VHH binders against EKC/KEOPS complex subunit cgi121 (cgi121). Designs and how they scored, part 15

Target 1, 174 residues: EKC/KEOPS complex subunit cgi121 (cgi121), of Schizosaccharomyces pombe (q9p7j3)
Amino acid sequence: MILPLFPETQVHVFVYENVSNCAAIHEQLISQNPIYDYAFLDAATILYKKQVYSAIIRALEDRRDEQMKTKTIHSEVILSLSPKTEISSAFRQFSMTKKSKNIVVVKIDSKLTEEEEFERLDKLVEGNRVEFSDEELQKLIDFKVLKKNYKLDPSTLENPLASILSSIALRGYS

## First folded at step 15 (VHH)

Design ph1 (from pg4 with L100I)
Fold by OpenDDE, fold request of step 19:
Structure ph1 (fold): chain B 174 residues (1-174), chain A 123 residues (1-123)
Amino acid sequence: as target 1 above (174 residues)
Amino acid sequence: DVQLVESGGGLVQAGGSLRLSCAASGFTFNAYAMYWGRQAPGKGREWVSGITWRGRSTLYASSVKGRFTISRDNAKNTLYLQMNNLKPEDTALYYCAAGIFPFSTDESDYEYWGQGTQVTVSS
């Protein structure tokens, strides 16, 4: 996928359910294995495609403007999902954990087609690929976690999309 | 009560300039991407330009690139469109819009719309 604001940057997003090796993937990420150069998100924390893409866009703006707060573009995507400025908090809130079952995987600066990237990623993830859509994401979401991460209340839950994207947009805004 | 109110339109000769403003209220302005569109007589709506919530990124339709400049003042909840080197084909009703998702050139992704301000460019 190509974003209008960043036509030279190819982005791929994949969703996996019933992943059996999240613990193993997590260890590789801790070890900073370059083969795992992705943003691995806990699907329980993602409700909308636009949530993911909003974070991606913000991360890409950060990189372009040389204002990234994290070391890599993928970690910046994770940070960009969070309403909190603390990197550790963002990772705790949104990154895949050893206990995760369903994940969203983001690839920035891909040199491959979506199909080729999937084949590469499929060697790393032991699970079932599902469509990256709001319909599939809503099946995997944990609303308790979502409400906690974005501090959603009954009023903001009337329009969760707006509330979530506003939180992403307003992070660090003073 | 969400409102987007455009101003600054009018009659101008070809080669002239205009500066449009869009005053926003009733929503968190700095959390939204903002856009300009236009509709010429007898034609459909045309996307013109967009700007992200903090004004860090902008994009323009090919028809206006190099001539128009989009900007915003979040402290004033105002969106602007500087239009230079205007052409008769720029004649249209110009409207601003707000979208919670940054960034989309598809107007169907926008949540709020203004009523528009008329821009007429004479030969």
Scores: ipSAE 0.906, ipTM 0.944, lowest interface PAE 0.5, mean pLDDT 96
Fold by ESMFold2, fold request of step 19:
Structure ph1 (fold): chain B 174 residues (1-174), chain A 123 residues (1-123)
Amino acid sequence: as target 1 above (174 residues)
Amino acid sequence: DVQLVESGGGLVQAGGSLRLSCAASGFTFNAYAMYWGRQAPGKGREWVSGITWRGRSTLYASSVKGRFTISRDNAKNTLYLQMNNLKPEDTALYYCAAGIFPFSTDESDYEYWGQGTQVTVSS
């Protein structure tokens, strides 16, 4: 997907299933190791490509306008997925944890092609790459987690796209 | 019911200005990106401009950049298009659209469309 508003900002998104080393990755993120400068998301929380791109676009707008609330663009993407303004809540709900099994990984400001970035990332993640697609995301989502994270009621749970994207848009704007 | 209602069209001389409005109802306006498109006689639809949900980012087709300004007032649920230095080539039916995705130039991403308002620019 091309981001028309940010044409000079190269973004890559990768999806891995059956990841065996989330605990090791998590330690590197806590240590702020610059080799791990990505947003690592728990795939159990992600249903749509548009969900991820909505958070990316919000984070990029906030960075451009000097309204970021977190220290890095990648942490800002994690916050931007959340309907809630509290930063630690967003990380608990959407970030990869030591217990995660499937992940979505976002790289913003990449200087590499998708395949070059993949080669770099593949040295860090022990798992199986799958396509970043709604079809693959649907296989990895936990609908109970999705419902709780976005407070989806039964009337919207069958097609929650608009509710999810509205939550991303409206955080902080009541 | 969702409704987008355009107004402000009309006949104007080349070099003149018009301001279009699009009044929105039936949805949470500030959760949607908004767009203007146009359709000239005998031509397909043309994307004109878009604006993100809070108005902080805009984009324009090259044919109108520098002459047209998109804006929105989320308190009034209204989208605007200020059109300056109008040319006969700008003659078209102008319509607004709304999409829940924060920004896309792909019309298939839009959920709601208005009926349009006619703009005619005489030479």
Scores: ipSAE 0.845, ipTM 0.925, lowest interface PAE 0.7, mean pLDDT 93
Fold by OpenDDE, fold request of step 19:
Structure ph1 (fold): chain B 174 residues (1-174), chain A 123 residues (1-123)
Amino acid sequence: as target 1 above (174 residues)
Amino acid sequence: DVQLVESGGGLVQAGGSLRLSCAASGFTFNAYAMYWGRQAPGKGREWVSGITWRGRSTLYASSVKGRFTISRDNAKNTLYLQMNNLKPEDTALYYCAAGIFPFSTDESDYEYWGQGTQVTVSS
């Protein structure tokens, strides 16, 4: 897809459930294999499409303005999901782990169509692709993890979307 | 109690300038993208401009691009719209809106709305 604020940047987001090779993918990420040039997120931490896109937009703004805190745009997306400024915390909170079962995969600066990108990614991920939608995401979410990551309480849970997106927006503000 | 209060509208001659303000209260202003829209007599709502929560990115409708400038002061919880080279077709009720998602040109994605301020441009 194309974001209105970044018409020259093609973005693709994919969701996989029941992924059997997260550990293998994780090892490739650790080794910085260029073939795995994606942001691999734990789906247990993602509740809304807008959550992902908010992080993407923030990351893209930071890249444009030469203010990224991380080395790559994909790592910046991961950081941008977090209400915390610490990179290590963001990765611990939102990045796919060896124990992940369901994942959200983000591709920034794709030169391929969505279908072509999917075909490429499908060679790397052993799981079932599902629709990138709030409906599918809510089936994969771990509310305990979500509440912890964004420090959600009964008050903020009255509007989870606003609370989460506010947390993303306000990162670094004090 | 969320409030968006527009001001700065009025009557101006074609080619003139106006600066609209939108004072926000009752919500975390700097967590929201802000937008301007307008509604001309007998016409539907028209998206005019938007700005992200940090004020780093802006977009404009083609009809106002190059003439209008959107800005915000998060310390003052205020949104602005500088309108230059105004045209009669710019005559409308101008309203500000807040959206928690950055960034959408679809007004259905906005959470809060102002009452609007009237801008009339005479030929």
Scores: ipSAE 0.910, ipTM 0.946, lowest interface PAE 0.5, mean pLDDT 96
Fold by ESMFold2, look of step 15:
Structure ph1 (fold): chain B 174 residues (1-174), chain A 123 residues (1-123)
Amino acid sequence: as target 1 above (174 residues)
Amino acid sequence: DVQLVESGGGLVQAGGSLRLSCAASGFTFNAYAMYWGRQAPGKGREWVSGITWRGRSTLYASSVKGRFTISRDNAKNTLYLQMNNLKPEDTALYYCAAGIFPFSTDESDYEYWGQGTQVTVSS
């Protein structure tokens, strides 16, 4: 995807379902293995493409302006999904865990085409790639988790896009 | 509930300047990206400029870059467009728009639209 505000920054987003090796990936992330330099998100927390791109745009704006709170751009994307300022809360709520079944994987600053990045990533993730689309994301979301993460009331759960994106926009500025 | 109201348009000689304002109400202004567009008589809409929710990032159509400056004041819920070195081709109805997605040049992504303010640049 070409981001108009960051035209020289290549971003790729992948979705995997039925991932069998999240525990192994998690161990590599804990060890800070540079081969795993992606944002690994639990797909149960992601309903919209715009949700992911909003967090990416915020993270990139903060990096450009030297306002990042975390060590890497990928960890900053995870923080940027959160309505809360606490880094540990954001990771607990949005990051892939050992128990995750489906994941969304973000690569920022890629030097590769989407398919070349996929070939690299596919060696790391044991699961089935599906399209990064709102249609596929809605099959993988857990609405109880979404409601909790963004404090949605029953009426906003029917059309939560604006509430979710507002939360991403307003973290730390409310 | 939601209102976007443009002002500051008028008749101006080529080479002159105008500053447009867009007053916003009925929504949380600082959660939205804001945009200016324009429509000349008998022509389609043209995207002019956009600005992210906190004003840190901006983008301009090539036809106005270097002459127009978008800005916002989130404390006053107001969007601005400073237009310098105006040309007859800038004559159009100028309207503001708001989108919850942090930045898009695709107008189908915007949720709210103003009615516009006329800018007429005479030769």
Scores: ipSAE 0.851, ipTM 0.926, lowest interface PAE 0.7, mean pLDDT 93
Fold by ESMFold2, fold request of step 19:
Structure ph1 (fold): chain B 174 residues (1-174), chain A 123 residues (1-123)
Amino acid sequence: as target 1 above (174 residues)
Amino acid sequence: DVQLVESGGGLVQAGGSLRLSCAASGFTFNAYAMYWGRQAPGKGREWVSGITWRGRSTLYASSVKGRFTISRDNAKNTLYLQMNNLKPEDTALYYCAAGIFPFSTDESDYEYWGQGTQVTVSS
């Protein structure tokens, strides 16, 4: 997917299933190890490519306009997924945890091709890469978590895209 | 029901100016990116300009850069296109569109379209 508003900003998104070392990755993130400078998301919370790209676009727009609420662009992506303004709530609801099994990994401002970034990431994540696609994301989502995170009712759960993207757009403005 | 209703079209001489409006209803306007497109007689659709949810980012087709300005007023649920230094090749049916995704130049990403307002630029 091309980001026409930010053509000079390279973004890569990877999806891993059956990840066995989330606890180790989590430890490295807490230690602020620069090798792990990615946004690590729990795939149980992600249903659409557009969900991830909406958060990325919001984060990039906020960075450009000096409106970021968190320290890094990757943490800002995590916040931008959330309908709530509380930073701690966003991390609790969307970040990879020690118990996560499937993850979505975002790299912003990459200087590498997708394949080169994958080679680096693959050394950090013990799991199986799958395509970043709505088809694969649908296999990994937890609809009960999605419903709770975005306050979806039964009628919107059949096609929740607009509700989810509206939540990302409106955080702090509704 | 979603409605996008364009207005402000008409006949104008080359070099003149015109301001189009697109009144939106039936959806949460400030959650949507908004766009202008146009279709000249006997031609396919052409993407003209787009603007993000809150108006902080805009993009223009090269054919209109520097002459057209897209803007939005989220309090009035209205999208605008200020068209200056109009040329005969700007003659077209101008339509607005809305997409829930924050910004895309691919019209297949848009959910709603208006019927359009005619702009005719005489030489």
Scores: ipSAE 0.848, ipTM 0.927, lowest interface PAE 0.7, mean pLDDT 94
Fold by OpenDDE, fold request of step 19:
Structure ph1 (fold): chain B 174 residues (1-174), chain A 123 residues (1-123)
Amino acid sequence: as target 1 above (174 residues)
Amino acid sequence: DVQLVESGGGLVQAGGSLRLSCAASGFTFNAYAMYWGRQAPGKGREWVSGITWRGRSTLYASSVKGRFTISRDNAKNTLYLQMNNLKPEDTALYYCAAGIFPFSTDESDYEYWGQGTQVTVSS
């Protein structure tokens, strides 16, 4: 996928459910294995496609403007999901953990087609790929976690999309 | 109550310039991407330009690229469109819009719309 604002940057997003090897993936990430150069998100924290893309766009802007707060574009995507400025908080809130069962995987700067990237990623993830859609994400979300991450209340829950995207947009703003 | 109020339109000669403003209220302006569109007489709506919530990224339709400049002042909750080297084909009702998604060229992704300001370019 190509974003209009970033035509030179190819982005792929994949969703996996019932992943059995998140712990193993996590260890590879800790060891900084280059073949795991993705943003691995806990699907329990993702409700909308636009949530993911909002984070991606913010991260890409920051990279372009040389204002990333993290070391890699993928870590910046994770940070960009968070309403908090603390990197550790963002990772705790949104990154895949050893206990995760469902994940969203983001690839920035892909040199491959979506299918080729999937074939590559499929060797790393032991789970079932599902469609990257709001419908599928809605099945995987943990609303308790979502509400906590974005401090959603009954009022903001009337329009969760707007609330979440606003939180992403306003990170770092007074 | 959400409001987007455009101003700055008028009659200009070809080659002239106008600066449109869109005053926003009733929503968190700096959380939204902002856009300009236009509708010429007898034609459908046309996307013109967009700017992300922080004003760091902009995009233009090919028809206005190099002539129009979109900008925003988040402190003033105002969106701008500087239009230079105007052409008769730029004649249209220009409207601003707000989208919570950080950027989309698809107007169906926008949440709020202004009523528009008329721009007429004479040959």
Scores: ipSAE 0.909, ipTM 0.946, lowest interface PAE 0.5, mean pLDDT 96

Design ph5 (from pf59 with L100I)
Fold by OpenDDE, fold request of step 19:
Structure ph5 (fold): chain B 174 residues (1-174), chain A 123 residues (1-123)
Amino acid sequence: as target 1 above (174 residues)
Amino acid sequence: DVQLVESGGGLVQAGGSLRLSCAASGFTFSAYAMYWGRQAPGKGREWVSGITWRGRSTLYASSVKGRFTISRDNAKNTLYLQMNNLKPEDTALYYCAAGIFPFSTDESDYEYWGQGTQVTVSS
């Protein structure tokens, strides 16, 4: 996929359910294995496609403007999901853990087609690919975690999309 | 109550300039991407320009690129459109819009809309 604001940057997003090897993937990420150059997110923390894309856009703006707070564009995506400025907090909130079962995987600067990227990623993830859609994300979300991550209350839960995206937009400015 | 109120439109000769403003209220302005669109007589709505939360990124329709400049002042909750080298084909009702997703060139993704301000460019 190509974002209008960043026509030279190809982005792919994949969703996996019932992943059996998250612990193994996590170890590879810790060791900074280059073949795992993705943003691995816990699907339990993601409710909307626009949530992911908003984070991606902010991360790309950060990179373009040489204002990234993290080392890599993928880590910046993870940070950009968070309403908190602390990198460690963002990772604890949104990054895939060893105990994760469902994940969202983001690839920035892909040189491959979506299908080719999927074939590559599918060798790393032992799970079932599902559609990247609000419908599928809704099946995987943990609302307790979501409410905690974005401090959602009864008033903000009336419009979760606006609340979540506002949190992403206002991080570091509020 | 959410409001978007456009101003600055009027009659101008070809080659002239106008600066449109859009005053926003009733929502967290800096949390939204902002957009300009226009509708010419007898034509459908046309996307004109968009700007992200803090004004870090902008995008323009090919028809206005190089002539129009979108900007915003979050402290004033105001969106602007500087229009230079205006042409008769720029004649339209110009409206601003707000979208929580930053951003989309698809107007169906926007949440709030203004009523518009008329811009008329004479030959």
Scores: ipSAE 0.908, ipTM 0.945, lowest interface PAE 0.5, mean pLDDT 96
Fold by ESMFold2, fold request of step 19:
Order: C-alpha cells, then structure tokens, then sequence
Structure ph5 (fold): chain B 174 residues (1-174), chain A 123 residues (1-123)
C-alpha cells in the first residue's frame, strides 16, 4: 500500500485470527527484538480499515514533523489510535497482550511486497491469516471494548466510524 | 446542518490571481481533511488539491502544482485556495469538499460538498 501523502513509505497491514503464541510474541516485543519490528494490535479494538489507516497517517505526519511522542513509528501508530494523550493508556488499550487471540499487524517502511512481508511475518505468528477488510474486522471486534476505548454513546454504536476517526484526529487538540 | 459555502470567484485576466474561500459550519472542521475540486464547462470533475486536518500536509494535481496553494484556518472554520498565474484552462466551477478520513484522492471517501464558485479566466 502506498499512501498518497507518503509515496516513499510502503505500509502493509495483516490480520491473524486464532493466534496461539501471543505470549511469545509479547516477550520478543519487550526484549526489543528487531525481527519483531511491527505494530501488534489487539483485533478486539479494531473495527475499520480506516481506523488503522487514520492512525498510520497521523503517526507518519508526526514523524515527518518531529512531533512523535514514542520511540518508534510502530509504537506511534499504537498511540495514534487512542483518544487519550497518555502513552501507557494507549498501549494498554490497543496493543496485543499475551492473552490476545486475534491481532492486526502493521509494518511501516517496508522494502518488501505484501506477500514477501507476509512470508516473514508468518514465521513469527502462529495463527490463521485473514483478509484486512472491514468484513473480517467486524468478526473480530469486541464492541464492549470499542465502546470503552472511544467512550461511544449507545446511539453511535450503530455507526461509530465518524466518532472513532474524530477521536484519532483530535487527540491532544480538543 | 452541514454547510460548505465557496466564495471569491469571478472574472480575471490570464496571468492574474484569485483567492477562494470555503466557509464551513455544522461539523467539527478540525477533524476533517479538506479538498478543492473543479468542473469546467462540458467536462468531468477534476480533483485539484487536498489538505489534512491541521494543515500540515497538502497535495496538488499536476495541472495546478506550483501555481495554486491550499490552506486552512481552523480557528475560522475556513478553507482557502490561492490561485496564481491563472490560465484560460483554469476556467471552471470550483467547489470544496470535506472527508473524515485524514487524506484521500478518492472522492467517494468525502462526506460533504459545497455548491461551488465560478472562476472565469479571459484570454
């Protein structure tokens, strides 16, 4: 995927269901193993492709303008999903944990095709790849978690896209 | 409730300049990416320029790059297009649009459109 505003930055997003080794992946992330340099998100928190791309675009804009708050572009994506400014809250709410079952994995600055990146990632993740699509994401979301993370009103839960994307846009500026 | 109102169009000689404004109301302006498009008489719509939420990123169609400048003032809920070195082929109805997604050149991603302001460039 090439984003119009960042034509030199290749981005890939993968979705895995029924992941059996999240605890092992989590340990590698804590150890800062460079082979695991991805953003690992809990799919229970992600409802839309546009949700993920909005966070990516915000993170890339902040990196370009030297306004990142975290140490890596992948950690900045995790922060950028959050309506809150607290970094620890964003990671607690959106990152994959050792207890996660389904994940969304983001690679920024890839020098590989989607299938080449998948081949590398598939050696790290024990789970079933599914398409990155709103249809598949809807199967994996936890609406109670989504409601809490974005403080959604019951009436907006029917179509929360604008509320979620507004939260991503406005963090720190409201 | 949602309204996008363009202004600043008119008749101008080739080589001249115009500044268009798009006044927005009825939505949280700073949460939306904003765009300019145009439609010449008897032609299809042409994407002209876009700008992200806070104005930090912009993109231009090749036909206007270097001559047109998009900008926004989130305190005034207003989008602008400064058009310099105008040419007869710039003659068109210019309209603004808004999209909640941070940036897309695909007009199907836009939620709101203005009615447009006419720009006519005489040879």
Amino acid sequence: as target 1 above (174 residues)
Amino acid sequence: DVQLVESGGGLVQAGGSLRLSCAASGFTFSAYAMYWGRQAPGKGREWVSGITWRGRSTLYASSVKGRFTISRDNAKNTLYLQMNNLKPEDTALYYCAAGIFPFSTDESDYEYWGQGTQVTVSS
Scores: ipSAE 0.834, ipTM 0.920, lowest interface PAE 0.8, mean pLDDT 93
Fold by OpenDDE, look of step 15:
Structure ph5 (fold): chain B 174 residues (1-174), chain A 123 residues (1-123)
Amino acid sequence: as target 1 above (174 residues)
Amino acid sequence: DVQLVESGGGLVQAGGSLRLSCAASGFTFSAYAMYWGRQAPGKGREWVSGITWRGRSTLYASSVKGRFTISRDNAKNTLYLQMNNLKPEDTALYYCAAGIFPFSTDESDYEYWGQGTQVTVSS
């Protein structure tokens, strides 16, 4: 996918359910294995496609403006999902853990087609690929976690999308 | 109550300049991407420009690129459109819109709309 604001940057997003090797993937991420150059998100924390793309756009803006808070664009995507400024908090809130079962995988600056990227990623992830859609994400979400991450209350739950995206937009701003 | 109120339109000669403003109220302005669109007489709505919530990124339709500049002042809850080197084909009702998504050229992603301000460019 090409974002209109960033025509030179190709982005791919994949969703996997019933992943059996999240612990192994996590170890590779800790060791900073370059083969695992992705943002691995816990699907339990993602409700909307627009939530993911909002984080991506913010991260790309920060990179372009040399204002990233983290070391990599993928880690910046994870940070950008969070309403909190603390990197450790963002990772705790949204990053894939050893115990994750369903994940959202984001690739920035891909030189491959979506299918080619999938073939590469499929060698790393042992799970079932599902469509990246709001419908599928809603099947994987943990609303308790979501409410906690974004401090959603009965009033903001009337429009969860607006509340979530506002949190992303206003992080460290106002 | 959400409001978007456009101003700054008027009659101008070809080659002239105008500066449009869009005053926002009733929502968290800095959390929304903002957009300008226009509708000429007898024509459909046309997307003109967009700016992200922090004002760091902008995009323009090919027809106005290099002549128009979109900007925003989040402290004043105001969106601007500087229009230079205006042409008769720029004659239209110009409206602003707000969307919660960081950026979209699809107007179906917009939540709030203004009533518009008329811009007329004479030859």
Scores: ipSAE 0.905, ipTM 0.944, lowest interface PAE 0.5, mean pLDDT 96
Fold by OpenDDE, fold request of step 19:
Structure ph5 (fold): chain B 174 residues (1-174), chain A 123 residues (1-123)
Amino acid sequence: as target 1 above (174 residues)
Amino acid sequence: DVQLVESGGGLVQAGGSLRLSCAASGFTFSAYAMYWGRQAPGKGREWVSGITWRGRSTLYASSVKGRFTISRDNAKNTLYLQMNNLKPEDTALYYCAAGIFPFSTDESDYEYWGQGTQVTVSS
């Protein structure tokens, strides 16, 4: 997938449910294994496709402008999901944990087609691929976690998409 | 109540310049991507330009690239469109729009719309 603002950057997003090896993946990420060069998100924290793409766009802007707060573009995507400026908080809020069962995986700067990238990723993730759609994401979301991460209340829950994307947009600026 | 109010339109000669403004109210301006579109008489809507919420990224339709510049002042809740080297084919009603998604060239993704300001370029 190509974003209009970043035509030179290919992005792929995958969703897995019932992942059995999140703990193993987590260990590889800690060890900074280069073959795990993805952003691994806990699907329980993601409600919309636009939420993910909003974070990606923000991260790509920051990279372009040499204003990333984290070391890698993928970690910056994770940070960009958060309404908080603290990197540790963002990772705690949105990154895959050892206990995660469902995950969203983001690849930035892919040199492969979506299917080719999937084949590569499928060797790393032991789970079932599902469609990257709002419908599928809504099946995996933990609303308690979502409400906590974005401090959603009854008023902001009237328009969750706007509330979430606003939080992403206003991080560090409000 | 959400409002987008365009201004700055008018009659100009070919090769002239205009600066359009779009004053926003009733929503958190800095959280939205902003866009300009136009509609010429007897023609459909045409996407013109867009700018992300922080103003760091912009995009232009090929027909206006190099001539138009989109900008924003979040402190003033205002969107701008500097139009240089105007051509008769630029004649249209220019409208601004707001979208909560950081960037889309699909107008169906926008939440709020202005009524527009008329720009007429004579040959």
Scores: ipSAE 0.908, ipTM 0.945, lowest interface PAE 0.5, mean pLDDT 96
Fold by ESMFold2, fold request of step 19:
Structure ph5 (fold): chain B 174 residues (1-174), chain A 123 residues (1-123)
Amino acid sequence: as target 1 above (174 residues)
Amino acid sequence: DVQLVESGGGLVQAGGSLRLSCAASGFTFSAYAMYWGRQAPGKGREWVSGITWRGRSTLYASSVKGRFTISRDNAKNTLYLQMNNLKPEDTALYYCAAGIFPFSTDESDYEYWGQGTQVTVSS
């Protein structure tokens, strides 16, 4: 997907399944190791490519307008997935944890091609890369977690895209 | 029910100005990106402009950039297109559209469409 509003900002998104070293990655993130400067998301919370890109676009728009609430663009992507304004809640709901099995990894402001970024990331993540696609994401989602995170009602559960994207759009408004 | 209703079209001489409005109802306007497109008789559809949820980002087709300004008033659920320095090649049916994804120039991503308002620019 092309980001027409931010043509100078290179974004890469990767999906890994069966990740065996989330605890080690988590320790590196807590230690603020700069080679781990990505957004690491729990794939159990992500159903659509558009969900991830909506959060990315919101984060980039907020950065441009000096409205970011978190320290880095990657942490801002994590916040931007959330329907709620509370930062700690967003991280607990969407970030990879030590117990995560599948992850979505976002790199903003990459200076590398997708292949080059993958080769660097693949040294950090012990798991199997799969395509960033709605088909693969649907295999990794936990629908109970999705319903809880976005407070989805039964009437929208079969096609929740608009409800999810609306939540991302409206956080802090309306 | 969802409704997008364009207005403000008409006949104008080249060099003139018009402001189009698109009145929206039946959905949460502030959660949607909004767009203008146009179609001249006998020609394909042309993407004209788009604006994000809260109006902070806009994009224009090269054919209209610098002459047209997209804007929105979320309190009035209304999208606007200010068209200045109009040219005969701007003659078209102008329609608005809404998409829940924050911004896309791919019209297959849009959920709602208006019927359009005619703009005719004479020499």
Scores: ipSAE 0.845, ipTM 0.926, lowest interface PAE 0.7, mean pLDDT 93
Fold by ESMFold2, fold request of step 19:
Structure ph5 (fold): chain B 174 residues (1-174), chain A 123 residues (1-123)
Amino acid sequence: as target 1 above (174 residues)
Amino acid sequence: DVQLVESGGGLVQAGGSLRLSCAASGFTFSAYAMYWGRQAPGKGREWVSGITWRGRSTLYASSVKGRFTISRDNAKNTLYLQMNNLKPEDTALYYCAAGIFPFSTDESDYEYWGQGTQVTVSS
């Protein structure tokens, strides 16, 4: 996907399944190790590529306009996935935890090609990379978690794209 | 039911100005990116301009940059296109579109389309 509004900002997104070392990664994130400067998301919460890119675009607009609410662009992506303004809620609901099995990893402002960034990330994550695609994401989603996180009506669960993306758009403005 | 209705078209002399409006209903306007496109007689569709949810980011086709200004009023559910220094090459059917994804120049990402308003530039 190309981000036409931010053509100078290189973004990479990776998906891993069957990750065995989320607890170790989590410890590195808590200690603010700069090698781990990514957004680590629980794949159980992500259904669409457009969901991730919507949060990225919102975070980038907010950074450009000096409206970020969190310390880093990666933490701002995590907040931007949330329909709610509370930062702590967004992290509880969307961040990778020590018990996560599958993850989506976002790098913003990369100075590396996708291949180079993957080589770096693959040293950190003990799991199997899969394609960042709606097809693969749908295998990893937990629809009960999705419904809870976005307060989806039962009638929208068949095709929730518009509901999810509108929640991302409207946080703080509805 | 979703509806996008364009207005403000007409016949204008080269060098003149027009302001197009697109009135939206049936969806949450402030959750959608909005776009203008055009189709000249006997030609394919051309992407003209786009604007994000709250109007903070815009993009223009090079053919109109500096002459056209896209804007939106989310309180009135209305999208605008201010068209200045019009040229005969701007003659086209102008239509608005809406996409739930925050911004894309790929028209396959858009969910709703208006029927268009004719702009004819003579001279």
Scores: ipSAE 0.838, ipTM 0.923, lowest interface PAE 0.7, mean pLDDT 93

